# Miniprotein binders against Putative pumilio homolog 16 (APUM16): the designs that were tried, part 20

Target 1, 332 residues: Putative pumilio homolog 16 (APUM16), of Arabidopsis thaliana (Mouse-ear cress) (q9fie9)
Amino acid sequence: MANNNSFSMSTMFNTIQEILNEEPLTVPSPPSRGGYSLFHIRKAEMDIQRIFNFMTGSEDLKDDISVLDTGTLMWMASLMTSDCDYFMVITTNKNGSKTLQKLMGMSDDMDVFFFEAIMRLFIHVMTDKYASYVTIQGMRVFQQDKRELMYDQILRYACFLAGDQYGCIALNEIITDLDDPYYRDQLLDIVANNALLLSNDAYGNFVVQHVLKLRDSRCTRNIADKLCGYCVELSFKKYGSYIVERLLEAGDVPMATVVLDLLACKTEMLIRLARSEYGNFVVCKALELTNEILTADLFYGLVNRLMPYRHLLHRSPRSKIATILDSMSVPN
Key: E = the ipSAE of ESMFold2; O = the ipSAE of OpenDDE; V2 = 0.75 times the mean of E and O plus 0.25 times the DockQ between their complexes.

## First folded at step 9 (miniprotein)

Design k5 (from k3 with E47M; at its last look DockQ between E and O 0.02; V2 from the best seeds 0.00; counts 0 for: pae E 10.1 > 1.5, placed apart)
Fold by ESMFold2, look of step 9:
Structure k5 (fold): chain B 332 residues (1-332), chain A 85 residues (1-85)
Amino acid sequence: as target 1 above (332 residues)
Amino acid sequence: SPEEILKRAQELIDKARELMEEARKLLEQGDTEKAIELLYDAYDLLMRAWELAKELGDPELIKEALRLMEEVFRLLDEALKLRKE
């Protein structure tokens, strides 16, 4: 695989962006007798430039869309989706993405062009800051048969998207909007089944956090089950600790699962966790959330393990754990 | 250069494959904790390789990186199931 003559997407994007920043050109007249080949090439270049200027050119584009007839919009849709570079340059532009979203749903026939372009470039679209919202809009407005095919692609690439900077945001938006229980349950199950990997990921942790905030009882139980036995390990890590804190907040059963993991480790390890850069916040949250009558056994389980080492915990003056323990030791 | 990027992406994929094969052996031997560690490492390498493949615009390399990441997720699921038993 030594052939380096292929046009890279990054290079293509930069080149097209430079072209699309040009002023519109005067339309040439066609030849009087003869071939149309040069005329067709020049017309296509001018047509795509005009389409790009329209799609990306003004904050008042909403007024332009409401005035345009369906035939013009169909022509625009067919040309802007005829080439992967045209589509990506438009959809990766903030205004281009917003304008395309407004066009989507206006006509089922026009939507076919958008759907096919999205599906050809699904991963590239879903991992882009602005283009991913074109897919999200398609999930909202396309006919059911198209939406089902898009759901299938989301399910197939869910874990990859969750690990991407922009893919995780797009995936979370799709999870929020998803109202079909068949696809919702499958997507939530994929996230839960991979919760350990995602919880340690710089971007995937946001997806796990998001699904926990939905308060879906089956998904929350599945996540707790997959993370059972790993909560201490996770709590030492930057992103893992965020997930454990969210799990503590997700309900009484997930909270108990986490606290029982903390109590199951050796006291030396619990103290090391309580003094650690990230784990101290987990232990503190566990103490705060278990400090109730119904969870008093969990609370005092933690306190009894930590209290003999209170002096070591004071070496972190910003630590709230030592403050909580001090309030337990004051005579009255 | 494109040649250097391609070589780097192939090296990352090759290393990820090695880690995945070692992880498969560890799962067979019951050492799920070490297998999970190697699968995390493989995942990180594959994410990097995918970014390089996107920069190249190499559709076959993109497909391979995605396929391997899917396999990493499958192996992690297997490891978690073994942990629960």
Scores: ipSAE 0.006, ipTM 0.373, lowest interface PAE 10.1, mean pLDDT 80
Fold by OpenDDE base, look of step 9:
Structure k5 (fold): chain B 332 residues (1-332), chain A 85 residues (1-85)
Amino acid sequence: as target 1 above (332 residues)
Amino acid sequence: SPEEILKRAQELIDKARELMEEARKLLEQGDTEKAIELLYDAYDLLMRAWELAKELGDPELIKEALRLMEEVFRLLDEALKLRKE
């Protein structure tokens, strides 16, 4: 059953109103006197609106969490997580998300409520700007058994999350924070196995770039292998060019993979790449990084293909490639 | 406008074809240096046309620009060989 919970603000307002209308909590009229510090809100006096206001209130209320009794916090957690729409209103709110992140890890019993809510709404939480940080925090502070179940969801939806504007950020943070090598390696394998798809995606490319920065030799090699034959095409694209540049920087094997792709393409395509907005940087970097004794064959391979057309390369005002080539031409 | 981009791309392609045809005639006449310069100019026009075609998302213009760039390279390879002789 695909719960198409269309989290419309209107549905949430209606649900809050329905809940507020059913039980007339005869909140005894607060006695008229002194400044009711939020600290004296009896469990029986807390309602959905008060919880919302507390959770979404200004950051100055942060000190107030430390003064709430455990029973009140447990009740709040239970109430916040009893309704998915209500939980989403709180967790998608900037302050609500921050408050939730503070409440998480305070007690295992309370974390059960947050964990269950996150798991019910996993994709919705992970693809939201603020709610995704609640999941990230859960991955840090929850018990191992809960984190494992969350990892299973991340693995299941990794490519989907990588292609999302906020999911990709959350995924990168999770990858960075992963202490478990088993789950980390599986996630890296998913990224590597889908490297071509992700490298061509508007957001997935950031995940590939992030993973390459981790300098995992196995993962980097697997990415290079998956991008083999596509490095030239990727290098014409803004984000693709960044990935290819990262592969050039990642070591001799990934560098060789990229350079071999450059050497395998038609000369016209190589010249077109060298003159392109983003590809010129790739070709330039390939020349710069291969200009070493151990990679001399790769360097001279590039030079020999480019040199006949150096005048075309000079016509590109931004190309350092022509200057590199000119430095090698023995003055006749 | 997309129509203006299309028109400009086509004008660049047409001009590149003219230069390529002139370059062929110059090669036949033995004026290799002038032919090479026209081929460089033709390639520059085709690069611009290809960029505009990509911006427009016109697959036929992209294909035509790429085809002509390959042809320019063929002519340029011929001309560059003749210059070495």
Scores: ipSAE 0.733, ipTM 0.929, lowest interface PAE 0.7, mean pLDDT 86
ESMFold2 (binder alone), look of step 9: mean pLDDT 89; pTM 0.885

Design k6 (from k3 with K54E E55R; at its last look DockQ between E and O 0.73; V2 from the best seeds 0.69)
Fold by OpenDDE base, look of step 9:
Structure k6 (fold): chain B 332 residues (1-332), chain A 85 residues (1-85)
Amino acid sequence: as target 1 above (332 residues)
Amino acid sequence: SPEEILKRAQELIDKARELMEEARKLLEQGDTEKAIELLYDAYDLLERAWELAERLGDPELIKEALRLMEEVFRLLDEALKLRKE
């Protein structure tokens, strides 16, 4: 008989209300021995466990939070944020994070507790799978003054966060949600200025790819400028190749930057790239996108470098490039 | 194993060197077409050796494979010129 003590929120609410409606028993001043009475310790421990169970227990907490009085919610927020380890246990929990996100923005006074806890633990929160979404939600619902302070932390740690498994996701979401042009442009400038470092990183590359998808002309150009001379090397790598392909697609100036890198490298390196697992797509895309009247110089530059080695390219099962070259009736 | 990968990469490089030397002799004999085919074969072997070297992270083996690939290209350029004459 598994007693599913489904601690219904109603039972917790009633118990919290009973605890709050207990008149402050004028506990006679405990004698001056500085030990918190075992009773206060037990009550605090019980309250901590109750809050944990509330925060982490049910996904359907929407209806239940709406029934809690503001005083109870403020007390809970205060208690949850009183200890950093306890706050981290709640916020790193899938359901705890979701519940926190629902509590945020309900009251400016309550948001002070959440904001302070997030700021004290900023890197720990931003680099966690579930806690990062608490910060994202704070960036949406907190007052402007708190959001600005959070932006300052994001800007300060942007490259570190971009290189983290979960930080990069949170950073991309924040970049997407940013309505403030000032902070958005600063964050884009940081990504662009560090584009080479981030493009070579296992996670940072997703931030570069995300920023390129925003189609900000200034940022895209700045990324192209920072990757100039490195496009060929990046194109051998899986994620690097995706970035280079995005630059080829981004317009004439970024496309020209990539193609000029392809034209500047050693012929062996270009052929090796054209035969490579990921680089073949980059070279193929460069040929396809330059096969226009306005870019004919770039196109024929590529064709002229590749054409002598077309048979070597045919020996590569990965390369459609040989077929493109064969369609070019070079007059014998 | 890393040791087996290293051994295989070295075997590929050694075989590529043999083909390159045979190709040089064929070029001197005027058998340009056969020389070109051997140079293509040598390049294919060196590319595989390079891929293995990259997997190992062996900078000396990478450097050797790339050096030999550049030499194959030099020989190919010579052979391709001779074929046009």
Scores: ipSAE 0.695, ipTM 0.914, lowest interface PAE 0.8, mean pLDDT 86
Fold by ESMFold2, look of step 9:
Structure k6 (fold): chain B 332 residues (1-332), chain A 85 residues (1-85)
Amino acid sequence: as target 1 above (332 residues)
Amino acid sequence: SPEEILKRAQELIDKARELMEEARKLLEQGDTEKAIELLYDAYDLLERAWELAERLGDPELIKEALRLMEEVFRLLDEALKLRKE
């Protein structure tokens, strides 16, 4: 049986190395003679320190951005995005991220600076707890041509972001906000096509769960189809079992897909699953959800496979299934 | 330690084999209820061994534990049919 799908770490590593090895834009150095170069360097460092203090300071102290004139705001946008380190220091700070989000959308000309910085630093921004929300805000407020380029990057790195502790949260926010069916359907298809790998991942499972909660019938069918034949394997795993439980809850067809997988495995494997740390919850939920008149064939299919071994199930500390089966047994 | 886990898993498998052989003899003697209890005990031991083998990532030990658990189910099927008759 081909149970082990794996996400290629080599491909992900190569992508990350490529991003990390990008060189910054080169600008000719000012002349080293005349001393004014040192004055301009020291002035720029002093100016950026003032911007750092303003952007990253207490939220209450920055309430009045609207009183700053357009020229001052353009100067701030230009300087804070002029260097990758400046941008990252600001956007990875909780207050810096929030303040920058308030500046975004105020001027299309100013937004060019923010867009270019985000795109240059895309992976670093998207995998940070606070900076990722700067990108999300850009998708809400930037001009359409910029948003389309950002969606292309999201599609390109979707699986990598889904496997990251902060990237998965940001990706889920983007999925929630995405109204353009062209990009939405492509992103959902990427998640569904990789559903087996993501469902077994510590963070990717949250993306699959989020997509299932959208109740998009095409995407739910695609996920169920990709996971068909793997539901028992997944149910032995912590993260996979969450996904299988979500499929059981997602509608009659995904539920039937899961239950038919359970019924198709060997009896020893089903009992082992029913006694296992995570799989017992899947089997229990399958019994509970199929216990209706229209799914009686599925329900009694499970009961008939489990009932002869109810005492073996009782010997496990996970005896809820055994208790359900006891309520089904006839006297003596 | 991986060495302790391996030793424990093998001890569980060895004990389960002993219980399975005794259960086979009890079935031949007609003592079906005792055989069933030994087979339950054997399965519990093998399940624990399988869990330890999975933690080790030892594919041959996993395969051995699973094979024996399937054999326990074959014996249980036989014993449960005999009890009904």
Scores: ipSAE 0.656, ipTM 0.913, lowest interface PAE 1.2, mean pLDDT 84
ESMFold2 (binder alone), look of step 9: mean pLDDT 88; pTM 0.877

Design k7 (from k3 with R83E K84Q; at its last look DockQ between E and O 0.86; V2 from the best seeds 0.00; counts 0 for: pae E 1.53 > 1.5)
Fold by OpenDDE base, look of step 9:
Structure k7 (fold): chain B 332 residues (1-332), chain A 85 residues (1-85)
Amino acid sequence: as target 1 above (332 residues)
Amino acid sequence: SPEEILKRAQELIDKARELMEEARKLLEQGDTEKAIELLYDAYDLLERAWELAKELGDPELIKEALRLMEEVFRLLDEALKLEQE
């Protein structure tokens, strides 16, 4: 029973709704303000503002962090992570994110605070432009047990993160930095299993493209298998065409998968693709890469289908394909 | 405007149909060369209509353009066979 957990767009929407409907983990109510004198409240507010100013201040803070004692850093970490809104304000700030990344990995005890805050706000952090780099840094410098828990969250939300503007970037960086084969392979399997959905997505396509660049033979083959029958349709699209071109470049099996799709479609569709803005590059690359002895059948299959319509291909200003075809029609 | 895009796409389709009909008559007359040229012109118009239909997001217009492109190919296949005989 192959669990075809095809992450449909509806499953992504449902996951988003589940994430949105997950009651905010009851942030332990800030200790009841009841007993703090006005002085303590003002001091705490001043301290919060000082921390904010320190964290979000100029980039040259490297020197300032080195001067802070461990007790002060622990106190700052505790205070920054005590409130989710406050932590988000710091973490989503360009300088705040950079400062957090520097503080991370300095002490395991301090990392507990950052880890807990990241985990409470995981999706919010991973889908932010600057905060996502805090998670990436955590994946590098945190203890193994913390990284494993973060991996579990990444795996759980991988398709959602892949479809996000900033999540896709963070996911690609994490995939690149992954030293654990077990988590890496699971993440690659998720990408491969959802390759059709991700390839058609405005951001998910970058994840597919990134994974293909890793040249993992198993993953690349699985992607080719999932895109089988859809390569022609994808090749009409800008980002889809890039994916298909990467499959053509990935080796004989992925190349054959793409070329067989080109050969299986209607001749009109193939000519339309060959004349199209992005598809012309796919067809051209397919011809170029198959023009070898071992792939001669694929090459001649394409040529034989295109050759009758060479004049129609010449009428397309973008097509190098016509020139390739003309070079073959010269009788030796 | 979407209305202008729709109008332009329809004009292209209508013109392509005219060329296709003329091409059919030329094929019946044995003027395969001229028929082929008209079919190429018809295809170019239909491809443009298809792009406009995609831009508009009109599925019926997309379908009609694609249907006519397939018909141009059928006529072109016939014409190209006759030219080789």
Scores: ipSAE 0.636, ipTM 0.893, lowest interface PAE 0.9, mean pLDDT 86
Fold by ESMFold2, look of step 9:
Structure k7 (fold): chain B 332 residues (1-332), chain A 85 residues (1-85)
Amino acid sequence: as target 1 above (332 residues)
Amino acid sequence: SPEEILKRAQELIDKARELMEEARKLLEQGDTEKAIELLYDAYDLLERAWELAKELGDPELIKEALRLMEEVFRLLDEALKLEQE
């Protein structure tokens, strides 16, 4: 039926007041139950449909949610988080996630609802493209006691999240934002202690790379220690080679760790690595970075192993190592 | 196709074995320069076979290619040292 007094599409305040004042619609929803589901649906299911439409609508329309009274916002928070499906449908929607993030931090009492929903669904939220940013926002705006409990869960599931397509992105955002040294150091230690596993993972390698970019000397040293003995194996692999290159660039100790691994392998394996799709870049960078006075022993160790096979290296189109070696050799 | 890849890898290995045997004979005759050239050719073929074996996920073929590549290097090391003399 037409309603001459209803004109609600222009502001969020008017839209919510209309929801509060209108009779429930009889539109069926997926949560409907019981023997009367299509004909006698509950007011709560209609209210959640209206809240869903509001939360997932255009961002521009929601800029003024801050003017709504706290009782209305508290009621919305309570209903959205009352059912796992309601919360997940809203938070896995791009606009729903963004709107929820705007509501977070407005009231500690309202945040309790969001916190409890996030914790109940932690893995599902953290491995979703959009819902994970709701958790990240909670870590920015929730009270300290809630944030500490959330960091405990991050620490508990860190390796699982690092191995997930969206979890690794969310984890890297958390690592970037961490300002509590107690939790930051523990999270960095978990990444470093599992560096070999993560470096071999399609998504986990991005977490290791991100941690190395922080330039934390203790964490970098720990990663180098854990990868010691595995740098050649990693260098044959697309993602592993990037990790090894970052270690070479990270300082004297990580660089020495990598170069000593290269020198410890059989000559055939070193030459095969030097000719390989990804490993050639590692060997080339090792030569370039060790070509200095303080690292001359490492440099000439590599050169002495590679030089006898210079012509075999020239036969590979993927390697610039032969040109480096030519610049050192007596002309012939 | 996987069958075509397997056939190519086996053909490369077979040819590399022939080159390695020819290189061994040349080393016994003292023709180290020609032996080295054949060993470079054999290594190139084996490296290609190794890459194909990895693409197939065939662990026995990978193992065979690697053993032969190591054998080529034993022969190369011998030949290069003889040429240095």
Scores: ipSAE 0.592, ipTM 0.893, lowest interface PAE 1.5, mean pLDDT 84
ESMFold2 (binder alone), look of step 9: mean pLDDT 88; pTM 0.872

Design r10 (from r7 with L76M; at its last look DockQ between E and O 0.02; V2 from the best seeds 0.00; counts 0 for: pae O 2.3 > 1.5, placed apart)
Fold by OpenDDE base, look of step 9:
Order: C-alpha cells, then sequence, then structure tokens
Structure r10 (fold): chain B 332 residues (1-332), chain A 85 residues (1-85)
C-alpha cells in the first residue's frame, strides 16, 4: 500500500497552517532571573554582547576560534543556544552563520546545543538565507542520530521547504550531500510524488530540476509519470518549460513521455506551443534530441505534425523549428 | 495599393468567418465531413489573409488571421473527434 502522500496544495496549506498553529515552542522561560545580582546580570549581558561580536565579527576573527579553549567554546555554545531569539540573530547573520558552521562538528557535546537549537527553530533556520547553511553543515558533521532526526524534519517539511526561496537551495544541497540511501530515496520520492505541484512553483521547480540532474533512474521515471499529460501545459510556462526540457534530456523514457504528450495534444495547442515564448524552446529541443536513429519514430511524428504548418512557424521570431522542418523537406 | 490589400484581407476574413459558422452548425448536426471541407476552405482563406496582412505589415490583422486559423484548427480537431465516435 503505497501511501500516496500527494502533497496537494491543501496539504501544503495544511502544513503551513500546522506550522502556524504549532504553539510557539514555549521558549523555556529564561532561567528565572532570581537572585542574580546586578553584577551577574551585567556580566551575562556583557558576555552575550561579546559572543555576538565574536560570532558576527569579520572573517578575520576566524583564527580566534583556534585560540579558545574547549570550556569557553562549550560555554559560548550553551549561551548562544539558551535563547531562541538570540540564536536566530546570530544564525541569520552572514558571519554568525559562517562562524557557527565552523564550531559545528568540533565536539559532540557542543553539537548537542546547536542541534537542539536548530531543531527548535527548524523551519526558521531552513528558510533563512544564511541560517540554512547551518543546517546543511549540521547534516554533514553531526552524529548519525542527530542527522536522522533532522532528516525526519526535512521529510516532514520537504514540499514547504521546496517552495521557499532559501529552503529550496538548502534542500537541493542536502539532497546532493545525502549519503544515506534510505533518506535520499524518501526525499526523491516526495519530490517525484509532488512533481506537478513543484514544477509549477517559482522555487519548487529548481528542486525538480536538481533532482532530474541527479539522473536517478527511478526518480526520473516517477517524475515523468507524474508529469505525463501535463508536459504541454508546463511548456507554456517559464519554469515549467525548463522542467520539460530537463525531462527531454533525462533519458529515452522521459524524452518519449514528453514527445508523446506533444504528439497527443491538439494541433492548435502544438502550434501555439511552438510559437510561444517558452514552448518554442521545448519543441525545438524535442526535435533536436529525437533526431537520432533510435528515436526516429518520435522525430518523424513531430515533424509530420508540424510540417503542414511550417509557414506559421517560419514567420515567428523564433525560426529554429522552421529551419529544422525546412531541412527535412526535400525540395520538390 | 495598401488599401486594396487591406480590403481583400478583410473580405477573406469575413468569408472565412461565415464558413466557420456554417461548419459549427454542421458539426452540431453531425455532418463532420462537410464541416471539415468548409473548415479547410476557411483555413485557406485565412492563410491568404494572413499573408496579405504580413505584406501590409499590419500586426492587428496578422493576429486576427492567426487566431482565426487557430480556431479553425480547434474546430477541425473537434470534427475529427466526432467522426471517431
Amino acid sequence: as target 1 above (332 residues)
Amino acid sequence: SPEEILKRAQELIDKARELMEEARKLLEQGDTEKALELLREAYDLLYEAWELAYELGDPELIDEAFELMMEVMRLMDEAEKLRKE
């Protein structure tokens, strides 16, 4: 029983609503400001500011990490991760993120603090320009047990992350770096199962394109199967056209799937596509890639469908299709 | 003259529209073969109009002729579907 977790738009909305309705993780009340003398408060505040300055300082401070003793680093890690807002301020900072990435993997004990903070703020970290690289680094350097828990979160939020400006980049990097076939295959299955949704998304399309470039035969086939019957429609769209072009490049089976969609569509739609801003590239690429002995049937199928209307294609600003067709017309 | 070309192109478009309307009626009646004949004639007229529009350099007329040719193709595809049923 294949759990067709088709992340419908409704599932994405529900996931967003679940994320929004997740009660703000009760930030553990800052340790009750009990009897800390004004001196201790000032020292703690000064220490917080020092840590911030260290973490967010210029790249030249990177050499200073090597000078810090393990006890000091552990204390810093503990303090940075004790408050979610403070951790986010550091982690979302360009230099803070870079420094944090360097601190990660130095000690398993230290990594506990970073891991816990990342997990509490997982979506916030993954959808930030700089903080997302902290998660990527965690996926590389953390112990296996921590990485597995992070994988579970990535799987849970994969479609949401794929639709995010920075989440999609992080997801692509994670997919690339995945050494665990089990988690990798699950991510690929999620992408494939949601290929139509992601292909129509401004950011999700990059995830689909990335996955297609990995040349995983199973995933590529599953994507082609999910996009079957939609290739023409996608080819009219800016991002969709790139997906369809990647399918054409992905191998014989995906290429055939695309070409069969082109051959099955109405003549009007095919001519409109061939003349369209983005679809002309798809049709042109389909002709170019099928012009091989093994795919001659597909090529001639396209040529035969387009040839009667070559005149309409010739006067389009994008004459490559017409040029291909004219080269096949034996001058009578 | 440009005026004569424009007039001729418009006459062709008008006649093509008439044929398309007759073809629609024939499709409703189930006479797909006659509808296809009229649609082919309409396409030829529209193609001539489209060529004249390009000669004239009139973008609006080019677009009109093109869209009508696409509608003819749509109707042909409909007729072919009905013929297979």
Scores: ipSAE 0.105, ipTM 0.641, lowest interface PAE 2.3, mean pLDDT 85
Fold by ESMFold2, look of step 9:
Structure r10 (fold): chain B 332 residues (1-332), chain A 85 residues (1-85)
Amino acid sequence: as target 1 above (332 residues)
Amino acid sequence: SPEEILKRAQELIDKARELMEEARKLLEQGDTEKALELLREAYDLLYEAWELAYELGDPELIDEAFELMMEVMRLMDEAEKLRKE
């Protein structure tokens, strides 16, 4: 039968039932008690189109997968990974990705097929919205030797992935999930060492922000060190301003690094920053966070530079900087 | 507590969507400065929701928050172009 339209079904039970109804592979049940076809898998009739329909057609496939015999599952794994196009069509489909993730970890022998396909197509898989989660699942369920090879690839391509729309999401998942301190610290160091480039990137900035949220003090200090001298420049930019705000929020040392960077520029530049579309948020947050006893020197450093020009900061009713400065003035 | 985190993330996303809709209307009216203010606020809410989604390990929520953050960035670009005109 060549027309797959009659087999394009939306549910797993319908797909399995249709396959079983065509030709049973095992001893049939007694006719009067029939209806045990749920456990019959017609291996000889499986082909790539039926595998496509099965993999991409339904949610909640784990229970349906559990009724398939191991030989059928191994055949499916072999066939779907036998061609790069087959693998990519399945894994770039939302349901296909979810179904494949359920198959992964069931058998070390099946996992070899999945691992080899992932590694052959690593960049293509990691930069896809849905296929990237197949790799993430592999890092959770594969044997340690396979996971270590995958970690090595992640480290090798970390900056490229960080600059990709979907790669940055997948990379952040990996950063969140990594338990091995050796690989986790190496990955965090790569992000920190490239923090300036990533902070100026449309997607890489999300990786830097995510790493700063993890509250790893060593990595945060390394990022602050790499961005030292660039905080004013970054604060004028849509993406860069968020990185600077994350640094201000990340702890006393990164906060001090940012504020000292702001204080190091000429007053004219600081006022331009405070009036700018994005920099005003940075200056405001710097004032708010340094307004306490332990950071009073930083706070008054900013106030003393800004106060003589507060009339220029009152231009917008949306600016909180002017409000803060007015609270510092003593009524006559 | 995971259920409380999920509820919080959904509330943040819902509020961010409201702010984005209001910002779109302001862009049509030419009030690009007010629109940018609302877009910045929406981004802050979405960033919080996005990080909560990673804490939950919820891929659908991560994708939703991220796509909305990207849309906020696109709207900010639109606002900047309209300001220069």
Scores: ipSAE 0.619, ipTM 0.865, lowest interface PAE 1.7, mean pLDDT 82
ESMFold2 (binder alone), look of step 9: mean pLDDT 89; pTM 0.888

